# VH-VL binders against f9uss8, part 21

Target 1, 221 residues: f9uss8
Amino acid sequence: MVLTDIEYLLSYLEAHHVPTIKKKRHTYLTYHGLAEHYTYVLKDGIIKNSIILQDGREYNLSYIAKPDVISLLRDEVSRSTDQPFNVRIESEYATFYQVNRVAFWKYVNSTPELQNYVKNYYRKKLSENILRLQRMVMNGKKGAICAFIYSLVDLFGRKVNEGILIDFVVTNDDIAGFCGISSRSSVNRMLKELRTDGVITVKNHKFIIQDVSYLLDQIAN
Key: E = the ipSAE of ESMFold2; O = the ipSAE of ESMFold2 at other seeds; V2 = 0.75 times the mean of E and O plus 0.25 times the DockQ between their complexes.

## First folded at step 6 (VH-VL)

Design ae2 (framework fv_adalimumab_6cr1; at its last look DockQ between E and O 0.67; V2 from the best seeds 0.00; counts 0 for: pae E 10.0 > 2)
Fold by ESMFold2 at other seeds, look of step 6:
Structure ae2 (fold): chain C 221 residues (1-221), chain A 121 residues (1-121), chain B 107 residues (1-107)
Amino acid sequence: as target 1 above (221 residues)
Amino acid sequence: EVQLVESGGGLVQPGRSLRLSCAASGFTFDDYTMHWVRQAPGKGLEWVSAISWEGGETDYADSVEGRFTISRDNAKNSLYLQMNSLRAEDTAVYYCAKVSDFWEYYYMDVWGQGTLVTVSS
Amino acid sequence: DIQMTQSPSSLSASVGDRVTITCRASQGISDYLAWYQQKPGKAPKLLIYAASTLQSGVPSRFSGSGSGTDFTLTISSLQPEDVATYYCQKYDSVPYTFGQGTKVEIK
C-alpha cells in the first residue's frame, strides 16, 4: 500500500515520537510576525489563516480542515522565523504536531517522500493563491461571496434533505475578511440577496445551499 | 433607528384567546428571524417562540406548543402571536425581539417595550 | 433540554467594585452564549454575544469569558447606572433558554 504524501508525513512524525499540543476554539496557535521555533502540522481540527497587511487591514486567507503543514514559508535553516500569518482554531479543539524547525528540514532533506510532499505543498499553495487572486480581481463583491461559499462545499459540505449543508459556522466578519469587503453591512446585504433568490438558507447557525448552479453562474469564468 | 412596538395585551379570562402584534421599522423586516420572549411578574425571562425570515420554520417552547401560533406578515412589517386556550401561567409581559443577522448567531439585539397579558377570572 | 444556572441570584456592591456573575450550562454549548441587562421596568438590552464579544455601544467595563459550560460576566468598576438584573442565554439550538437572572444592587 502506497501512502499519500500527508499520510506518509503523519506516520513519519509518529515514528519519531513528535509531541502534540491541543488548542481550544478561538485561541491562536501563532500570530503574524511572532518568532517561532517550531513547524506545526495539523493532526485534527480546523484552523483559519489570516494576515495583517501593511495598511493595517486583516484578511482571511484560508481554512485548513484536513491534516497539513501550517506553513513552510520563510528561511529553511534558521532555528526560528517570523510567522507569515495568524492561525486561529475554528473547531472546538485542534491538535498539532510540534516539531523543531531545524529537525523538520533535516527529515525532509533526508527523505525523498517528504521532499515530494514539500514540492506538492508549494504547487498546491501557488495554485490556491492564483485562484484567490482571480476571485478578488475578476469578480464583483457578490461574485467573490458566491465563490467563497462554493469553496466551502469541498471543505464542509454535507448532503441533507434541504440541500447542501455547510457543516461549519461562518460569520459575516469571516466572510468579509475572505472576500475583501470593507463592512459587515455590505456582506449582510449581499447574503440577503442570495437568500431572497432562494440560493441559500440558514438553519441552526449554518448555511444550506439550495441552488449551487446560481452560485456558479455568479462567479467570473 | 430600529424599533419594535408590541400591542394587543390586556386582561382576558382563562380559556380565551388573544392576538399580539409587533410593528417593526428601521430595518428590512423580512431578512430576520423574530422571537417572542415573556416575563411573568417578578420572574425571569422565558423564551416563547421563533419564526424564520420567510415564515416557513417555526419553533415553540414546550409550555406553549399547540396553543400559541407565531406568524408574520412581511408586507406589513408585522409579527404576530396568536395565543389560544390561555392559562393563568401565561400572565406575563410579552416582548418581541429581532435576531442580529439571519445566518450569524441567534441572539437578540433589539427588543420591543413589551405588552402585558393578564389571564384571570 | 440544557439548563442554565446563574450565580449568585442576587448581590449588593459599592460603586467602583468589581462584580462577577457566573452562568453554567448543563451540557456544552461552545461559545453560543449571550448576556443581557434589564433595568427595572425596561426591556432587556444585549451586552455580550459569542460569550466574549462586546455589543456595539456597550461600555468597556463589561466583559465576558468562558466556553463550553462555564461562563462569566464581569463589570470591572460598578457604576450607579448598572443597577439591573443580568441574564445569560444559550442560543446553540432550540430552545433558547435564559438563566434565572442575577439582580445587582448598589449598597
Scores: ipSAE 0.012, ipTM 0.584, lowest interface PAE 8.8, mean pLDDT 86
Fold by ESMFold2, look of step 6:
Structure ae2 (fold): chain C 221 residues (1-221), chain A 121 residues (1-121), chain B 107 residues (1-107)
Amino acid sequence: as target 1 above (221 residues)
Amino acid sequence: EVQLVESGGGLVQPGRSLRLSCAASGFTFDDYTMHWVRQAPGKGLEWVSAISWEGGETDYADSVEGRFTISRDNAKNSLYLQMNSLRAEDTAVYYCAKVSDFWEYYYMDVWGQGTLVTVSS
Amino acid sequence: DIQMTQSPSSLSASVGDRVTITCRASQGISDYLAWYQQKPGKAPKLLIYAASTLQSGVPSRFSGSGSGTDFTLTISSLQPEDVATYYCQKYDSVPYTFGQGTKVEIK
């Protein structure tokens, strides 16, 4: 039985008796700029990364919906570092391994399987961020919303008779923050266009995608 | 200015019917789920009914199910409540209410001023 | 159906006092809870949604907390204009039930 690199990391942390913490929905694990002595690894739950801009707008960066390290952006040697973004819990609760930063990097530097995890982590995050940057620069507002909604299919999509259910609640405020749209009213107007065109609908607080083809056609590539 | 104006209230005998209307203005009516909420004199708020933005899904409190029918006419920006087989306990001020800009959430950010329905012999 | 129970049914406090009102759901509703204020003779007004998110234009002395079954509305420093009846409402699923209300008065 071959472990994926994240499965290896999780089993390694368990074997070393790394403590866990649990946080409730809409509380924060960390805040942008907060000095922190720990590296956090998501064990279960769903979180959202964001920053608050000077004008008060929240810019949303990503969801993490499966086990993964929250951030490895800062240096490898300091005992504490500034956190690169806010991390808010979006599920009922989320559980994190709380690993001392110095200990985490010592584990990585002495363990080839963890080094491989870290290399793959950076490749994955770099690729995701390049794609996000391209979508933000190359799309109008409607294209950005379509790209965002489509990205939710891989994270939360489930086939139903009516189409593809996004089995997660995403607000207009969240969409505005992910898409760089300054007002909830602009998001609502564009969602109305998609609804009128038969591309999406909403049932029980959740999106149902009825025309994936249309969604993909609106995305610059 | 977002505005909801209820009408159609009045005095009616038990067992009779009454139809309430809610005229909406100042927003795109067909974007929003609409609600009816009532308040008996001196009592608390009681949710009555909701209707989805396209009118395809309706929900009712158990106390009114089978007797009341919610409907909407998006072309006229109007919400309706048909109340049949009225009982004394249906006496209340009836409010219509709009959900917030976050159309995927069912809390009510704008309320009308209400219309009084009195069911009495 | 999920029942919403508020405590206390009424309270009396002095201007400047910290006031807490609780709302209990009979089953878990996550954070799908709203708080409303109703002044005598007026329609209700939304204060808080998603258990803790303050509606635009609502004074910062109001705050909400809780998740699951137990929720709290707090007024950090009671003002004369806060005399009202306060209602919680669940909106996780049908029915969208209100609590019975909490009447807040000045001593």
Scores: ipSAE 0.006, ipTM 0.574, lowest interface PAE 10.0, mean pLDDT 87
ESMFold2 (binder alone), look of step 6: mean pLDDT 92; pTM 0.939

Design cc1 (framework fv_cofetuzumab; at its last look DockQ between E and O 0.48; V2 from the best seeds 0.00; counts 0 for: pae E 12.3 > 2)
Fold by ESMFold2 at other seeds, look of step 6:
Structure cc1 (fold): chain C 221 residues (1-221), chain A 123 residues (1-123), chain B 111 residues (1-111)
Amino acid sequence: as target 1 above (221 residues)
Amino acid sequence: QVQLVQSGPEVKKPGASVKVSCKASGYTFTEYAVHWVRQAPGKRLEWIGVINPSGGRTYNNQDFKGRVTMTRDTSASTAYMELSRLRSEDTAVYYCARVYEDFWSGYYYMDVWGQGTSVTVSS
Amino acid sequence: EIVLTQSPATLSLSPGERATLSCRASQSVDSYGDSYMHWYQQKPGQAPRLLIYDASNRATGIPARFSGSGSGTDFTLTISSLEPEDFAVYYCQQYSKYPPTFGGGTKLEIK
């Protein structure tokens, strides 16, 4: 059979009659630091992972916009674990498979195809996090914003007549949280500068990238 | 009351420069872009350029071939447009305009205009 | 650059009549369901006054008799019942692409 590893996981969960839950936009699936007995697998929708720092700032880590496991970052044998992230729904609705944590790891430990999924999951997440850290830490605030906008192309990008539409609504607060910027006015100012320079335009809260090479030139210098 | 007040009329000879001022009041100057537009007698309006209020960044109409310099003084809430190497064709009324902007919705239009500055270029 | 062509060049009407002014763009000024066409009124010796933004939205303080319509390349300003103060020159303006450009104007004059 020729299934991708995520397709295999989804088929496996369906075959075991794993229940699903549905959550509305801007509600939370999980909260950072609260005990959780389930592993969740995104079936449909878009979510955002974040943590709240000790100084009260919200640090945004990633979007998940395709089927994937929400988090595997805690002890695989305990019946419950503290959640590593706040998980908020960003689409109108999102649907998740809700799997008991102990059962999930029993499935994985007995099934080579699921072991392959988990191995590839960790490789993918490690690579993404290293790249994200490099883009944020090695750039100034302008470079971080450019890197963030560029990163949205793979997640939400669609070619249109004016350039590349980022088919997803992103706010100043979201950008500040992804870029580690405490001043929302600084984010807004830098975005307006990118518009004035012809690099981006914004239509109905969505970016259209008109000059991708400019974004790349501002990264990793 | 949002208002833009421009400097008075200028008469210049060909080859000279002119600098038009635009003083803002009734709003936070650095939060709204300022555009410059001119209108020769009996002709349509022609866009000159824009200055970004906070960082001072500009975008000039290429038709002016580097003759336009836009600046601003945030402490005086004043924008400036300087046109160099004047020609008789530059005889026009020069306007500044504030742009209403809602960045995320994409609204971007000139909602408040200065009274205009008449510039006459003659020998 | 997007060229805007306004017609007619001159429109002669009486107070109380309906005025219909046309603006055609050399290429589409639409983006993702919005039309980036604005309308201005200009009286002699005065700065332009914004009437309509994004094809159909009235600016603050503009009377309901002014309305805008159209999409793509063809746009219309309508004044449903002319008042004496409405006799002026009207310009369309696009903001879809840099540089922003203006039409040649329609002079609305008393018959």
Scores: ipSAE 0.005, ipTM 0.514, lowest interface PAE 10.7, mean pLDDT 84
Fold by ESMFold2, look of step 6:
Structure cc1 (fold): chain C 221 residues (1-221), chain A 123 residues (1-123), chain B 111 residues (1-111)
Amino acid sequence: as target 1 above (221 residues)
Amino acid sequence: QVQLVQSGPEVKKPGASVKVSCKASGYTFTEYAVHWVRQAPGKRLEWIGVINPSGGRTYNNQDFKGRVTMTRDTSASTAYMELSRLRSEDTAVYYCARVYEDFWSGYYYMDVWGQGTSVTVSS
Amino acid sequence: EIVLTQSPATLSLSPGERATLSCRASQSVDSYGDSYMHWYQQKPGQAPRLLIYDASNRATGIPARFSGSGSGTDFTLTISSLEPEDFAVYYCQQYSKYPPTFGGGTKLEIK
């Protein structure tokens, strides 16, 4: 069978004996604004990208829950090596390939399959950023929360008898950070509304989506 | 103490409408959903619908085929249920009920009920 | 919608006896180990009173002689030793899925 882009990248890194590192839940791989000379590739685990605003609030950008490159925002000629965001481990452990940034781009420039990976990576990230912008500009904070919950289906969703289980714990703080909502009480109120309206329910701190059409209507507006 | 006080008994003709009020006291009205339930004489309880007091969004039991309108006045801490195009089968006691919810534990049940409003539909 | 069938329709017993009331759902009302079945008591001319929530949890102020059990589709309310004030109609109610539905009731009457 033909390898997917990411499968090829992982095989390439293994063949070149790229070292790995392992990090525990709720520790940070990288921090926004610190110099970093490595490109990291997630081998296994779940991470969250974020930035810390000057007022101390955390603005969450995305989850990465499958093997992927953490960031390619700077190329080998970029003047800054500062990390664009914080990377926190959300699974019990996560494992990363650690490759020098300049060396990584040399691998890419010499390998057509890796060039294809990078092009598809940028297309994917652009699409994700467009969806994030839609979430931020949707009418009302409830619409943003609905769009965010729906976005979790592809990452963590699985069918169960009661609906679609989001098989991952997402806290009010996480939701506030993803939706640009500064008030945790507003998040609580809107989640309670969704539950009383039969859109979602909660079991063991995990969401079950019972009315996906409601969520889709919010992101179609 | 938490209370729900409903409007008094009503007698109506077929084809008319009835509007039942439910005044809340002893708690923050905008923090709790209000459900409406009815019971025909000697029959089981039947769920009518729910209104979310924070946004006013409603969900109606489809068995009522668009005859139910639920509203609220948050400044008066009062919920309303209107049933239109009344039929003799709509003769029942109509209850409002507050829902207790603990989101993270998942508890969700009707903990406080109004005294009921008797609605009689007769020709 | 989920249909709840209660049995027996009428239960005639004397004070001091044990009452066992059954409720069967047309489909499971469970979600990840919790059962979303509630029990209410209703006396003539009164609103329902919550007895048991989530199959087995006694509501505040409900005497210890009331207990609930069951899971999936089969649920039971037990009154261990009947008191005179316990003669009433009992309803089960599910909130696993909208619309919430109620059983037909079991009338507990004095033999």
Scores: ipSAE 0.000, ipTM 0.484, lowest interface PAE 12.3, mean pLDDT 83
ESMFold2 (binder alone), look of step 6: mean pLDDT 90; pTM 0.915

Design rd1 (framework fv_romlusevimab; at its last look DockQ between E and O 0.29; V2 from the best seeds 0.00; counts 0 for: pae O 12.3 > 2)
Fold by ESMFold2 at other seeds, look of step 6:
Structure rd1 (fold): chain C 221 residues (1-221), chain A 122 residues (1-122), chain B 108 residues (1-108)
Amino acid sequence: as target 1 above (221 residues)
Amino acid sequence: QVQLVQSGSELKKPGASVKVSCKASGYTFTTYAMNWVRQAPGQGLEWMGWINTNTGNPTYAQGFTGRFVFSLDTSVSTASLQISSLKAEDTAVYYCARVEEDFWSGYDMDVWGQGTTVTVSS
Amino acid sequence: SYVLTQPPSVSVAPGKTARITCGGNNIGRKNVHWYQQKPGQAPVLVIYYDSDRPSGIPERFSGSNSGNTATLTISGVEAGDEADYYCQVWDDSTDHVVFGGGTKLTVL
């Protein structure tokens, strides 16, 4: 039986008795710029990566909604490193394996399957960041919102009678932060337009995408 | 044409009761909560609370949890404010104002009634 | 409880720009609405969601909201703009509406 890269990583951590920690909704696992001695691996739950801008706005980078390493952007040799992002828990709880940085890289360097995980991790994150940059640079504000909503399908999408349910609560402020929109009113206006045009609806605080082709038509490429 | 039309001015003695009505027209009454806002002479706007027009459940601001009662008659698209045991300090203009009840609502009051002056004097 | 602070008055010459501030802790994370009230009249919504204008409100009315301050800006001020102006938010911690204390705009 062949395990996926992440399944292998999780099994490896369990076999080595790596401790876990649990964090509540809207608390932070790590903060941008603060020294940290651990690598964290999401076991279950949903988190959001962000940077808090000088004016207090949160610039959102990504969700992690399934098991994955939180960040590997810093070098391998330091006992501690400044964290590249704020990591906030978005689910009711999230559970993380807490691995000493030096130990984590020793595991990786001695284990070909973990080396594959790390190579695929970097490729995946690079691809995701390129697509995110395209979304922000090549679209108007409405196009960016449409692209963001569409991107949630792979993370949280579930087919229902009315369309595609995004089975996760995404607030207006979160959307502004993911789309690089400084005016809350612009986001409100564009979302209201999409609702009025029958492109999306909201049920139980969650989006239902009713017209996927409209979203795709708004996205520049 | 969306309108909120309030009942006429009232002159009352201390200890009496008053009922201010607010009749809505031009929209689906149950899609907007009804707020009540008080303004004493020469003073600012003071939010008294609101009532959910679908459920009839009121929310009262601090200081308005006793003598003030919000109610509805949805058959005639009317919200009412009843004030019991009137005091001189209840002398004010009372406004109704609607707010969209939606997850994405910013709670703006886009339509206001014309106001009802309640005067409490000996 | 959440508090909105407005200056009690602002004076501006006709044709100039008036700026009315509304201070609140992290108000930039809230939707700010503005109302104009002339003597003896009901308030009228002039700006909502920080910067949007309802139909019928002149384009010289604008709004901004960032950090701890929201601002109502009226360019080309006219005598007819003399009124009290109130900012308003919703406080999600109490589920209550909050009004600022009001600002009297005087056109001199």
Scores: ipSAE 0.000, ipTM 0.476, lowest interface PAE 12.3, mean pLDDT 86
Fold by ESMFold2, look of step 6:
Parts: C-alpha cells; structure tokens; sequence
Structure rd1 (fold): chain C 221 residues (1-221), chain A 122 residues (1-122), chain B 108 residues (1-108)
C-alpha cells in the first residue's frame, strides 16, 4: 500500500505531466562532457553508463535496468552542467522522463518525499561505487571478469534447470569495457576457459552460470 | 585436424534446386555456428546467414529468406544449404565457415570450406 | 544498414609496406577481422579482433583500429601476398555479419 521512493517519484512526474522520450537500442541519451539541461528518469528499458578513456577506449561503468534517475551529480546551483557519462540504450527501446534540471530540483526542494528519494539514491550509488572500486583494484583480469559476471546475477539472473541464466546478451566488447581489459582476444580466451571448466555455458546467446562458487573463489584471489 | 569439406560443384538450369553440404571434422560440431557466404563471379564476399548447430535455428540475412534454407544433420556433423527455384543470379561460389557459438564471440570465421560453385545457366 | 568501405586496389613494391583501409562509422568500437583470398581459393583469416594473428600467420601482418578506420598492414611485402583482402565486422544493430567490398593487393 505504501509507495517506494522511486514509485513516489514516478507518480509525481506523471501528475506533473512531465514529457517522456523514447530511444532505440545502441543510440545515446547523453554524452560525457557535453552540457545537459535535463534530468532524465528511466521509466522502462536498460541503459549502460560509460566514459571514453584518453586512449579512445570506452570504459563501461554500470547498467541501469530498473526505474531510476540517470544522474544526480548536478544540482540547481552547480557550476558545471557537464554530463558525467555516456548513456547508451541496451534494450530494444528505453523510455525516459525528461525534466528541466532546475525544475527537477525545485520539485525535490519543495517535496519531503522526493528529498527522501534523493537521500537514498546517493547512499545507494555511493555503496555501489565503493564495491565497483574494490572489484577493479583487488582482482587480476580473470578475477575482474568473474566479478563482473557475478554482478549480473542481481540485474538479469533467473533460475533455470541448467543453473542461473543471465537473461541479457553481454558481448566481449562490453565485458572488456567493464573490466578495463584492452585486449578483446584476452577476454574471449578467458571466457572460453570458464566454459571449458564447466563454470558457464551458453544457450541462445546468453550465458548460464553453472558454478557460482568458482566465480566467487576467483574474486577472492 | 579441424576442417570443413563441401560437396562438389553443380551445374543447374533455372527453376531447379540444389543442395550444398558442408561436413565438419576435428572439433565438437555443436560448439560452432555454421555460416554461409556467397561470392558471385568477380564480386566480393556476401554473408547469407548462419545456423545454430546446437539448436538447429537458422538466421538469414536480408535478401536470403524464402528460397534459401539452412539445415543440419548432426549425426554426421553436416550443415547444408538448399537453394530452390534457382535463378541465373544465384551463380556463385558458396562457402561454409564456422563461428564459435560462444555468446562472447567476436564473429571471426576462423575455418572455411573449400567452396562449392553453383552455376545456373539458361 | 552498416557499411564497410575498402579501396578497390592497392599496389606496392616487393619489400615495401602495404596498408589496406576499412572505413566505417565508429568502426573503432567494433572487432575487425581480416581475410586473405588468393585466386581460386577460400578466404583465410589473417587478423582478428583488430590486431591478433591466428597461428601460422607471419608477424609481417598487423592490424589497427581506431575512430572510423581499421587498417591491415603488411610489411616486407612478398609476391605471395598478392590477393584480395576483406575486412569484416559484426553489426550489433542488425545482428548481421558485414564484409567490406574487398581490396586487391598487387605486388609490383
């Protein structure tokens, strides 16, 4: 009966007739470093955050697969309006509420329930970033790949007879970008090793985790 | 050793059908999808599609639906391409080529068949 | 759909370096594979994942890929390198394989 904080935000935006936009797979909502005057809230779909490294490689940061605000790094008085990330659509379509950044913060500042959403949002994102930092600095390349695959369980995992299906297609390029691995062939070889060892298998271009303990052991090493 | 051996060249009249076979050896057949690639005389390579050797599900490129059918006989590690209602424009060399079915595949075709020439002469 | 553009031909003197380009929108974000096809023969993979060589391919073959251009480089070109060369990617927008139009390498 009680709305979650994100459900409250979505109902608030609907009540204020905030317009939506729809974007197709592999198009970009925003680009790193360009000025942006809107706050976007994911209504449905899946997106990927990334940045372009100085050597031209795309470094992938996270997926957003449930309704959430895309970024709150800027408030109404921020000196810079630069977007912190590229945001690419990974589902067939994604739909976003598009609200002026200053207007969004005016809503928040006048509405205690939205302030609660923002508080919880920052707490959650800080925790996620701390965990991401630990994975990337504490693991070798194979450990980073195992950590990334394991992280997909909460986002896309579904129990099936063969194990845990990751119900989303993730490519070698995506994994390289999430793991900071410049050699795409190294990713492919390490994934082949996991398959040969019976840790993962492939069905309909999606992988199934058959040995979760193996993944966790590689992360700990 | 890993290889793909295709059936012999064919000379056909317009309106006939042809079946090109591709027999795999030296690897686990169901771990690699089988691609079909066409090359018309003096032209470049054209991807026709592939068949998932684990499930038997084909995927056809645009322009290759209807008259082109991919099939498998997994008991003899063989993929086949059947072309019905042959047209003069179907005159080409047809190659099979494998791609690892791993969903992290880069879709490189590391092993190719020797090619089968299909000539359609009116 | 996604298009790969190659020059129709490249001529190079024996012992020199050949460079064969493959143009595509944001091709630097894709895995580029290169095939050599000698007259009357099937294509042979010579570079995959932009720059990796399969076993048996000489170190003279190298590849690079950034921005809108991938390049196959053959140093110390020999008469036996005379062939057609094709670049290839996977287009994730259509879920199709795409080949370039091919480049005929002629060794002078």
Amino acid sequence: as target 1 above (221 residues)
Amino acid sequence: QVQLVQSGSELKKPGASVKVSCKASGYTFTTYAMNWVRQAPGQGLEWMGWINTNTGNPTYAQGFTGRFVFSLDTSVSTASLQISSLKAEDTAVYYCARVEEDFWSGYDMDVWGQGTTVTVSS
Amino acid sequence: SYVLTQPPSVSVAPGKTARITCGGNNIGRKNVHWYQQKPGQAPVLVIYYDSDRPSGIPERFSGSNSGNTATLTISGVEAGDEADYYCQVWDDSTDHVVFGGGTKLTVL
Scores: ipSAE 0.006, ipTM 0.479, lowest interface PAE 11.1, mean pLDDT 86
ESMFold2 (binder alone), look of step 6: mean pLDDT 95; pTM 0.963

